# Ledger of designs, part 1: VH-VL binders against o65421

No score or structure here was measured in a lab: all are predicted.

Target 1, 209 residues: o65421
Amino acid sequence: MEVKLWNDKREREMYENFAELYAIIKATEKLEKAYIRDLISPSEYETECQKLIVHFKTLSASLKDMVPNIERFAETYKMDCSAAVYRLVTSGVPATVEHRAAASASTSSSASVVAECVQNFITSMDSLKLNMVAVDQVYPLLSDLSASLNKLSILPPDFEGKIKMKEWLLRLSKMGASDELTEQQARQLHFDLESSYNSFMAALPNAGN
Below, numbering starts at 1 at the first letter of every chain, in headers, positions and changes, except where a header shows other numbers; antibody chains aren't numbered by Kabat.
ipSAE, averaged over its two directions, is called F for ESMFold2-Fast, E for ESMFold2 and O for OpenDDE. V2 adds 0.75 times the mean of E and O to 0.25 times the DockQ between the complexes of E and O.
Where letters were taken out, [cut] stands.

## First folded at step 1 (VH-VL)

Design A1 (framework fv_alextatug)
Fold by ESMFold2-Fast, scan of step 1:
Structure A1 (fold): chain C 209 residues (1-209), chain A 125 residues (1-125), chain B 110 residues (1-110)
Amino acid sequence: as target 1 above (209 residues)
Amino acid sequence: EVQLVESGGALVKPGGSLRLSCAASGFTFSNAWMSWVRQAPGKGLEWVGRIKSKTDGGTTDYAAPVKGRFTISRDDSKSTLYLQMNSLKTEDTAVYYCTTDRGYSYGFYYYMDVWGKGTTVTVSS
Amino acid sequence: QSVLTQPPSASGTPGQRVTISCSGSSSNIGSNYVSWYQQLPGTAPKLLIYSNNQRPSGVPDRFSGSKSGTSASLAISGLRSEDEADYYCAAWDDSLSGVVFGGGTKLTVL
């Protein structure tokens, strides 16, 4: 991004903030690629990534009126930074936190179950994003998610996500297979899934040091 | 049920043109990134290109062998993906699959989640 | 960097573990996540593994993926006759701005 005339205070502040947003996205992309290439340790990656995520959250709040959609910002300025956009916008946590859930090299039964939980959360949220909201489309996904959460002993019995998923399964069980969730129900389910996923990730070993 | 159904495959002469369609159902097509993958008889898979959702800019990317000859487009009102193929060559003979690309995953990703059954294009004199 | 390298064939007996390798370069596997696809004879490919090691709903845990440097591997434990298929790895390639596939591995269950 280039700006030639900064005549208005609001315009100058906007372009300065846009430049900083651009820099954070680029820095995050570079950091993600360094981690993938095994050029930095997981602990060094996690520390630096957490700093970038915090900085991004602060900056995005100040740009809410100008940049309501970060992915569109990246496309507008021709940034090929899909890894950074996922990390900063979709995930909100470093890749090392997600990889702890999905680790398999030293996999115990618990690690395998954690990977199942992560996959079932992502699949369920994707279904709602694609508006696959018929009961016979949603119920199996939530059933798989609930079952995987129940296998994981590290989560307390009253973990909010377990309770929320049971409540949704009970609600859906009273509907016909071809019935569809309303827009409000789909939005509420998505919110409950995202909130539960964030809580789940925070409960994993070594999450957030 | 999520389904992708390709159509439009035919026998065409070298230098000819053909348009393939992919009808999507069971999900909100307008939110999905879509791609085309082809497979020549008895050969492996080859990525043709992709198109992003309108919300994410609606931009396209193409593999080198088809760049400049093929165009990917979408009609969200009809939940249909298209592949316009121009200046067809014998090497374009393949089964063409349309696929969905889920926007969720761990950074640096690109994968094809749901696949259609394919439509056959034969380029021969 | 233009194509990923897989062995053309692999084999095993029921109950055994089989591993299929996939080798690339810094512009593809070295920088990006790997996905794997299973193609049964006469059928369309099916997503088997994405993001190096993640399974879609419905894929049994007998299938696992891993990645190290510029190479990736698909492991199939408890091999079953229904696993006879062609297996393909794939990754985004930064230099090509597109997806590259491996040549495919035909798995035979003896």
Scores: ipSAE 0.000, ipTM 0.441, lowest interface PAE 16.0, mean pLDDT 81

Design A9 (framework fv_alextatug)
Fold by ESMFold2-Fast, scan of step 1:
Structure A9 (fold): chain C 209 residues (1-209), chain A 126 residues (1-126), chain B 110 residues (1-110)
Amino acid sequence: as target 1 above (209 residues)
Amino acid sequence: EVQLVESGGALVKPGGSLRLSCAASGFTFSNAWMSWVRQAPGKGLEWVGRIKSKTDGGTTDYAAPVKGRFTISRDDSKSTLYLQMNSLKTEDTAVYYCTTDWGIAVAGTYYYMDVWGKGTTVTVSS
Amino acid sequence: QSVLTQPPSASGTPGQRVTISCSGSSSNIGSNYVSWYQQLPGTAPKLLIYSNNQRPSGVPDRFSGSKSGTSASLAISGLRSEDEADYYCAAWDDSLSGVVFGGGTKLTVL
């Protein structure tokens, strides 16, 4: 009885998550097409697209064992959503950010590094919002973020975000892997990530303005 | 590196036809929106038209002076953009540039020309 | 005539700040983003500013853009002799369903 009830709950949750994944992909395709067709402002597009990307990353991680391949999921449900799959899987950032990054780059590899930085900021902030605050959950994300920021030559060594991430990595390195950030620490890290992300975006082309 | 190279410019008589080509390299051409911009001798820049990527509908738009006479097309398999010019007028004399537009059609539309070719010269004269 | 209005010429001395104006209407600059292009003598145009105020990689920070209402401005601080060029603003025009350029401003460094 217990096992059957647990399996029924997990099956229901799985179907709900599948329906949600389907909805996110469809919504993203519709949003991409609306953006391309001049039906939504760049600001509105970017805000809504970032929400969909964050939600997608959370959901895809939860469904990793059941849906390891998003392209196959779209094929299975006969979704004509190539723009959404590109946005969510290949790019990982809104078109506005991707084009801004591409315009700031002298090569395609620089644009890739900028996209990597954006992805690492979003993932780190999302972890805190989901209350995933154990050191062994947070440290790898901040480490990846710090490493990606250091790859980008347009950011000086004294860029505020680089300094803040190094300070947090040092602080976390003195804690045990299973220790959790306090509410105060999580709040401060969230503010530091958000502030650093905003400064990072501002440091893409025309930072000298 | 991202490069665009125009070719096909020539001296043609009024009423004639000419096809320009633009060879793209260093980026995924099939994802790019492309434009043609011209510049008459000693004059300013004038937009000719654009073509969107196939993923974004593959549609074309043209400036009023060339609408009905010029046709923009693309061959993604060859990473090449084309401008077919018919019923040429002396006013079409210009250097023709192709550009890549990673620009986005959005509500409150914008368009910017990221990468420019060196241009190819078209002279329409008797 | 050009749909967007720029002064035909501008001048400054080395080290000075100069600004180039670009005036449009609600169907172009008022509703859409502005880009700026630099054309050095005998060369193809180069993207200098996009999305009103963004600089592509390789453009010095002494170049900046701004937009207010139906007008835009390009500012060049610390003017240098190599800035002597023609400058063009551009924007999408909703009424024309196409890109419109300013007439260009010839900047002379005295």
Scores: ipSAE 0.000, ipTM 0.426, lowest interface PAE 18.4, mean pLDDT 81

Design D2 (framework fv_denrakibart)
Fold by ESMFold2-Fast, scan of step 1:
Structure D2 (fold): chain C 209 residues (1-209), chain A 121 residues (1-121), chain B 113 residues (1-113)
Amino acid sequence: as target 1 above (209 residues)
Amino acid sequence: EVQLVQSGAEVKKPGESLKISCKGSGYSFTSYWIGWVRQMPGKGLEWMGIIYPGDSDTRYSPSFQGQVTISADKSISTAYLQWSSLKASDTAMYYCARLEYYDSSGYPDYWGQGTLVTVSS
Amino acid sequence: DIVMTQSPDSLAVSLGERATINCKSSQSVLYSSNNKNYLAWYQQKPGQPPKLLIYWASTRESGVPDRFSGSGSGTDFTLTISSLQAEDVAVYYCQQYYSTPYTFGQGTKVEIK
């Protein structure tokens, strides 16, 4: 009797903790998407995201023996929450903090413009990884990236990244706002963004010059 | 042009170690999962595991967990499949494949040519 | 693990005739949140690696002839070759990518009669 009741209580606690973990992951996914879509302020996003990260760390530690791999948990419960998994597991800090840290790594004499370009590259690549592939989600991000690259005088006018972003903006402008990039298009765009980002970083002034 | 080029055929004895490779080109290597598939002579296809080279996140099929090690070196766009101690039952064709990725799920859209591994005494 | 079962194990079909291959999953591969079936079909010719034919149960890969079509949802799936050509002699595999470990069916060998 007692043994069965003890096991029933532990099993119930486990399912309650799993439900809580599921809720945190879902809430984080929605928050990440709201931030990328500019539906919430950076300060509101950072505050709420930090709370979710802290709660997640506490809960995941208590579930360590049962849920050692959060990505497997997400797969088991068929959660379409890649943004949340990245934020909670890989990054560990809100996107606003991550973007500020990336920007502060700049060594350029045009530091503020370089920081803007870095933020726009990271945000654009993140949105694709988060499967935010609707034209009205992607176009503003590429538009911001293209504009920031054009502000940076050390990049030649024929810099490959500038040309690639202009080509994508033109292609997307022919699509409806709610149309989505195909998986092949999203992959090609990610490839173009990654190669452009690498070329961009290589073009920055070297500290040893 | 997306290509996956695998290392050449291997002939080994039981107990020997082996590491085979799969080199990707024509795409962003760090942006796609790479999967490993075994095909024993005259048999069907078996998933061994997958790896995301960007962060080395690796996931094994239960039957291959602890039997092989999957790794990747993103600096040379190469994924690896390794055995510490081969068995005769490891004799098979091994394929690598690039996965069309969607939220931790994917299907292979491009395949390597295969590496034949023969383990005999 | 999700177990994939194909039927038949082999079939012989005359040139120009319809070939039908079935694939059954031990649990649903339909994800309700995006309404997609996480199922793919591959063709493997002798001495070659597999080639993707169909993904998301019914979407034909670029370059794959119209005679190949996929249908089904949930647990029951079908690959149809409407008019078999000599070049279609191969082993065909279904695969689920709904959950890890990803699993293949045992294969169906298609031969000319």
Scores: ipSAE 0.000, ipTM 0.406, lowest interface PAE 21.7, mean pLDDT 82

Design D4 (framework fv_denrakibart)
Fold by ESMFold2-Fast, scan of step 1:
Structure D4 (fold): chain C 209 residues (1-209), chain A 120 residues (1-120), chain B 113 residues (1-113)
Amino acid sequence: as target 1 above (209 residues)
Amino acid sequence: EVQLVQSGAEVKKPGESLKISCKGSGYSFTSYWIGWVRQMPGKGLEWMGIIYPGDSDTRYSPSFQGQVTISADKSISTAYLQWSSLKASDTAMYYCARRDYYGSGSFDYWGQGTLVTVSS
Amino acid sequence: DIVMTQSPDSLAVSLGERATINCKSSQSVLYSSNNKNYLAWYQQKPGQPPKLLIYWASTRESGVPDRFSGSGSGTDFTLTISSLQAEDVAVYYCQQYYSTPYTFGQGTKVEIK
């Protein structure tokens, strides 16, 4: 009876630990996607991500003999959480920390993302010049721009342009799809886009060339 | 993981007040809209309204404005749907759902539903 | 208000066969400037909440089987299930999110023959 009671308790604890591991991986995936979409501040993201990483490290160490391969665990339970696996297993630090470290480096591997950012800035500015000021016209363009800026490792997470675009996305998300920006709002957005674009170009490696 | 957990089933009499809840977890609660959708027995889906918990900006379907109150408490990541005086015609399943405005533009995660039965 | 109308109200399809559901909006849900259709499709099984299948008229939600596809633009939209499985028995709803109030179609019940 003692052996049976011990096994029952151990099985319950194992199940609970597996459920907790699943939850941490899922939560991290959603947090990573929210950060890429600029829905949360870099500081809020970093705080929450660091908590998840710490919990993951503690739990994965406890489960090392049962779950030696986290990637296989995620695949076994059909989690589809590649961003979380990268963050928790490969990186081990929040994206904000990783991006700060990378900000001092020069890399040609980001050339396609840089081109994407430039295109999204130009498209957003051109839409305003063409008086396309309905929320549903503006919001998707700023969303694409914000997402592309967050992919670029050479930009710090507290880059002014990221903050400005996030602020505009939050304002616009509270308006109706067919609502239009006021002339004052459109003028301010255009100014913020131009300012952010100039700062973006200045932040690129070898900007003096 | 993203979850919306709703309060349990309610059985009420006409004229009584009621407040049901929807608790979000696994995401930044203040960064997403929470919508409420009614489904009468054997019928389709009706959007009632939506709230942005970050500043409590609330919008209603014209059919439900003045009939219900939507609110949220961001300190406990919970949204609410409230009636001051229930009618038999309020008998329905009530769903809360997160609106992914930034990605899909639509309701990507749903609560399990709260069944409200109003009978005399 | 934008009125969403689905057809048919119900259909019976044999396992492995194609199921097609149509949705019509009373006005365009396409924004020409961004070329996006503000239309979603949901699946609701008995006793369960709705589940998002398709958004932006044709983009499949993560985890949704590839047999589900959305098509159409402007006012006329289609949800296709290329090879009906037993687990696909459900009511399907289209929804516009172009303007408030957000509106749903009346639903199409899909059953196996």
Scores: ipSAE 0.000, ipTM 0.424, lowest interface PAE 18.8, mean pLDDT 82

Design D7 (framework fv_denrakibart)
Fold by ESMFold2-Fast, scan of step 1:
Structure D7 (fold): chain C 209 residues (1-209), chain A 120 residues (1-120), chain B 113 residues (1-113)
Amino acid sequence: as target 1 above (209 residues)
Amino acid sequence: EVQLVQSGAEVKKPGESLKISCKGSGYSFTSYWIGWVRQMPGKGLEWMGIIYPGDSDTRYSPSFQGQVTISADKSISTAYLQWSSLKASDTAMYYCARHEIAAAGTFDYWGQGTLVTVSS
Amino acid sequence: DIVMTQSPDSLAVSLGERATINCKSSQSVLYSSNNKNYLAWYQQKPGQPPKLLIYWASTRESGVPDRFSGSGSGTDFTLTISSLQAEDVAVYYCQQYYSYPLTFGQGTKVEIK
């Protein structure tokens, strides 16, 4: 027997998520082009881009078994969205954040890695604010954050953010993929992310300039 | 903490009606399909049907269509499995289980089971 | 209906040794459009409900130890436990979710010899 895609509402919803992924990639490409052409302010661009990045991270995590390669998804649907793919997959932060992080980076550190850390902090915090609190939504974000923090040699091994993220990853690993953080857990995680982010920014060379 | 809690064991006579429950907590009850699975003593697993509590959309196994009714009350996050007239062959353990969102049609969380014994 | 057949019905393996369970579907559960096998594996211990181990034939559910692995495609699937632990004593079921009705294999009982 052939798969009957429309006979299961949940199965239909899963395939409809492909349409949402397509829309996010297209919207991100349009936004990147608008920013490059000075058709949108840096502040407006950053706000809208951040929303798209958060939404993308959530969808890509939930669809990873069906869409493990976003570049191939874009090719399959004939999307000429190289700027969006860079922003969502490679960079993960708005161009404005990349520029600020690069200005804060010392000569001995990688601006790209600093931008990656900033992206992962902001994306994780925004996910919680948008009530995207399922383990399969949160775990990938914290995993990315932990990995990026470990790439920066200027941060000591006992840096607060490194320890806190390891503690949360261990806690979440004991839960099922679709389990949700309680309101108290989400509030505590947001607080830990915010305090760690502030400490991270303070540790960057020339952060006051 | 995601949890599915089922009603207690039942001992019934043939011809009697029965309604057993499955209460979900720790997640958005209306956002996940709930399925019912039968396990006869010493036997394997049989899928009976599913319900989407958000709109009460149901899908039944052909073997159970017309034999049972699956329903849900989203106001109290509870799904139900009901028989109008029990038979001795209905003696089994009945599980409720939630669909895994990453693979619709598989079940990530299960209730503890409700043992139904039907004998004269 | 898609019929799922497991082999063997019962398997006795020494602690630390490899356990292999086979599952055959009466027709392919591979969907060509997404190249996914609609096959799952469950573990059921005595007196407990089943626990999802693997979906999409080879994807481990969160929290499942890496000694559990799934392989195969189309109609022939395998669940492997690379180094059997005492807590792995259970009945294992394969399940197809390619088409309705959802169907399970008859189960394979894994015991320590």
Scores: ipSAE 0.000, ipTM 0.412, lowest interface PAE 22.4, mean pLDDT 82

Design D8 (framework fv_denrakibart)
Fold by ESMFold2-Fast, scan of step 1:
Structure D8 (fold): chain C 209 residues (1-209), chain A 118 residues (1-118), chain B 113 residues (1-113)
Amino acid sequence: as target 1 above (209 residues)
Amino acid sequence: EVQLVQSGAEVKKPGESLKISCKGSGYSFTSYWIGWVRQMPGKGLEWMGIIYPGDSDTRYSPSFQGQVTISADKSISTAYLQWSSLKASDTAMYYCARQGEWLPFDYWGQGTLVTVSS
Amino acid sequence: DIVMTQSPDSLAVSLGERATINCKSSQSVLYSSNNKNYLAWYQQKPGQPPKLLIYWASTRESGVPDRFSGSGSGTDFTLTISSLQAEDVAVYYCQQYYSTPYTFGQGTKVEIK
């Protein structure tokens, strides 16, 4: 197969996926603004926002080699969508979930630790989606995540996510710094991160809603 | 601050093996092709092949197929060009260069001079 | 394989005068799906790697002076330097990136007269 045929396939897929990515970002921005303006209920917002986040996660994984930086994509296409970029890239959860997590914290330092945990989950998952699977790339991210989870008193010591992250750190410590996770290992780690993240979110109280 | 930094000059004898490197920095290494181009002393440019580090898809010029091996290690953002058995006719400057989607080679390494003599 | 042929092999141009280099491909490098010509021009100075000047036949690379321009479509292409400067003394190569194997012209050496 010629590079011309490869480039043609990638070009067609790229334009279709770019159009879809653009649409998701625009839709998320409108939804964020509607929620801020009290035009929709928190329940309706959360349902719709979660759908957009799931769709975004699926699409960004397929676009990892073409769009490694979503902020750059938004800048390139001159999108005025800062709320959407925060929601999809930085937060990874609906505003209602983020606010619930913050509200359930007993102190401002607990709220900051919750935010730190969320950020570390998202960063770790996104790194794997970008195919950054070398031990020296993955280990620091999992170390940060494990440390932030251990700071959070809301989570029990035997919380499954804490155990899984410790197990992965032990496994990675047996490998060389430049070694790469196999495709199977990367997929398993991604699954464990998503499973742990879902359990983490479920462990947070539904305060005020 | 996109840079491609190549390994230093090599002096070899016919029959010896050699592996030279090209390290990318300042961009997403897995999102761009890395090509290798040969320039024999006083001659023009010859495309040898390209590799996409993200999935190791490798394409060779028919003239270089079986003569060299192109590989990449995405964990250290480095591409390689390797000979199992060098010939005097391999004496040349070897450049690596980055290629974006549907674009030509936009950034080039400084070159690695390979001299093969008895 | 697509064969790239440049003309002339060398030219001497007075400082401030126009330099014109031609490049012909043995088959079209125009891609119908995006209507782009997959042709690039490079500048190489002695002891240096090639530097991209122009891609898609006529698009100037960032940082390249506006005295450099590319034109043409299909099989016939031209690189023009509207007012030659001392730093423009170099060998210029055209390249097709339409299909593998990628091929370069033989080069055109530009000197001051």
Scores: ipSAE 0.000, ipTM 0.408, lowest interface PAE 19.5, mean pLDDT 83

Design T3 (framework fv_tislelizumab)
Fold by ESMFold2-Fast, scan of step 1:
Structure T3 (fold): chain C 209 residues (1-209), chain A 117 residues (1-117), chain B 107 residues (1-107)
Amino acid sequence: as target 1 above (209 residues)
Amino acid sequence: QVQLQESGPGLVKPSETLSLTCTVSGGSISSYYVHWIRQPPGKGLEWIGVIYYSGSTNYNPSLKSRVTISKDTSKNQVSLKLSSVTAADTAVYYCARVPLLYGMDVWGQGTTVTVSS
Amino acid sequence: DIVMTQSPDSLAVSLGERATINCKSSQSVSSYVAWYQQKPGQPPKLLINDASNRATGVPDRFSGSGYGTDFTLTISSLQAEDVAVYYCQQRSNWPLTFGQGTKLEIK
């Protein structure tokens, strides 16, 4: 009875999570196709796509033990969603962001740097959500983020994200490696990361004109 | 077609708080930084502070203890409050926008503030 | 704070002649210097961004140059409407700082 109740609970939770993952992949595929067909504006596409990417990253992390490979999941459930898989797994950024980065630099390397910056923002925010708040856990993530922002030559030194990350790195450098951020400090850092990320996305070429 | 317009009282008494509003039209305050700059009569330009897309702020250290900048996205307005004013705060106050890859490309016309009893 | 120092404080140039205004920073600001023009009763107008990039709608007689600590604004052929006070500004570090201004007059 106990064993059956445990199996029923885990099985139901698994199916709910799989249904959610399936829905995100399908929604992303439809959104990608709508954008390609000019049925949705670039602004509307970017906003909705970014939400799906963030939701996907959170869900896929929580399902890592059951679904270590998203491509296999799509194959198992016979999903014909190659555009979504590319967007969510390979690219990690909306097509509009990818396109603007490439156009701005007139090189493919700039799109890569933009993707690196986005990844470092998301990783840093996720770390705080998972309560990984020791200085020796946080400092390397902010250092990587700061370095990636500095690789993007179009961003000036007074860009909000650069200033805020530099301030945090300086503050953290005065603490011991095993010291932990207080709840107030962790909340403030999360806020600064989120606001800097939003500013970064808005500041990419051809955004905010 | 983005325009900025400052407004507020022309006269403020010493020791009181100065409150100014910058109204943005033709664009969203969420798409750029908004700076406050002032200019005393016959003198140069002094940077007061900035509000970022997120609502985070940064202030001139010389004014930091007295200044607050905030925004109301629903009204498309940025506000400046400067406490404990003296005659030295008499100036024309400007708001200006900064797109990321540009200087202060759009300025308000300025609003004159006189601190006098 | 980065101190921006302009020279000269005032300058008189004949119509059609070249006007040159200098700006020196107390420490390196790379190329992160802007130039503004201000006429009496008006707000400042952006002329040059990032040391040498002319702002939209600004006549090509205005040009900027410099890197590090030494910057120059040049007006190649002075027109009557160019009479104004000119300011340099750095955006490399907080707080943002302006030069003291250079008043440009017709000789």
Scores: ipSAE 0.000, ipTM 0.430, lowest interface PAE 15.3, mean pLDDT 81

Design T4 (framework fv_tislelizumab)
Fold by ESMFold2-Fast, scan of step 1:
Structure T4 (fold): chain C 209 residues (1-209), chain A 120 residues (1-120), chain B 107 residues (1-107)
Amino acid sequence: as target 1 above (209 residues)
Amino acid sequence: QVQLQESGPGLVKPSETLSLTCTVSGGSISSYYVHWIRQPPGKGLEWIGVIYYSGSTNYNPSLKSRVTISKDTSKNQVSLKLSSVTAADTAVYYCARDRIFGEYYGMDVWGQGTTVTVSS
Amino acid sequence: DIVMTQSPDSLAVSLGERATINCKSSQSVSSYVAWYQQKPGQPPKLLINDASNRATGVPDRFSGSGYGTDFTLTISSLQAEDVAVYYCQQRSNWPLTFGQGTKLEIK
């Protein structure tokens, strides 16, 4: 009778744990979909998702002998919870944490390109201040600046600075190599460079502050 | 058992600000979303806005310029302020709890509603 | 904004017969539709969430179905206590929007 009572208790605990695992996976799927649909704030999503991940890790560890494969469990119970399985099994962290990590890695990887852009802005502005305004002096500097801006993924293709530099390159391409910018053209270019530089710095995620 | 109860003035003059409070008992406002919904006499339901666990808000665009939803966690209360009221704002105002995950993806607990009449 | 349109606006059904209420969204809302029942002088009560999941304590004569843009609430055997206005709600996008309501009456 003692053996039977022990088996009955074990079976009840197993069913309860399976039901809890099912509920966690379903809850995580709903939360992932709510976040994707912008129905929940990133902060609230992260807090609730982290709780689900912690509970999942504890439960899945206790069930590892009976449920070694969570993907198979979801298939067996026809759950159709691919977002939850990714979050709980593959990722192990909330989407907001993944997004912050990706943004941080992008910023770190882009540091040299940001430095290159800054140097090209400064060099171009300095050349105008020193009255080095021949087309064959200015064109290479603006070409280098334009190329460096295009390397930076955080700037959209229609970023005003990219457009203005392309317009200047086109204007200069219609002039002779030895032709010089007029005083009015040099002032306008300097203004466009300074305006574009300020917009560039404002577009960087806290890098310019 | 979680319960929600709305309270506020029954009469508000045109151009003034309507202020309503939703008091939560049997649970913390930090454990769920709280929505405000209104229903003009003889008409259907209109969603006003929501306050998240974090205190972030989202409002119906048709009302966004006039609506503020806030919460006081120490009093377990959610407040709605609606400015520049007109006769069109006459309605029964409800607060409702929402849950995003599990089997409760819906407004499962509502207050009884408080009637607001905008009249001079 | 997503517009939710219910049909019919009003419905009269005999006791014990099936009542069917339809709800159409102006764009796909997947399964993110809830149904509410409102009796005179009372707040709405959640009946169905996620198109087909009955809320706790809701009798099994109530069922929901649908996906995408077309949703249905069915009462398999109408009882006197089911006389109410029924609302569908899309929960896919902000702002949350409700259908105009369907008034259910006994024939």
Scores: ipSAE 0.000, ipTM 0.434, lowest interface PAE 17.1, mean pLDDT 82

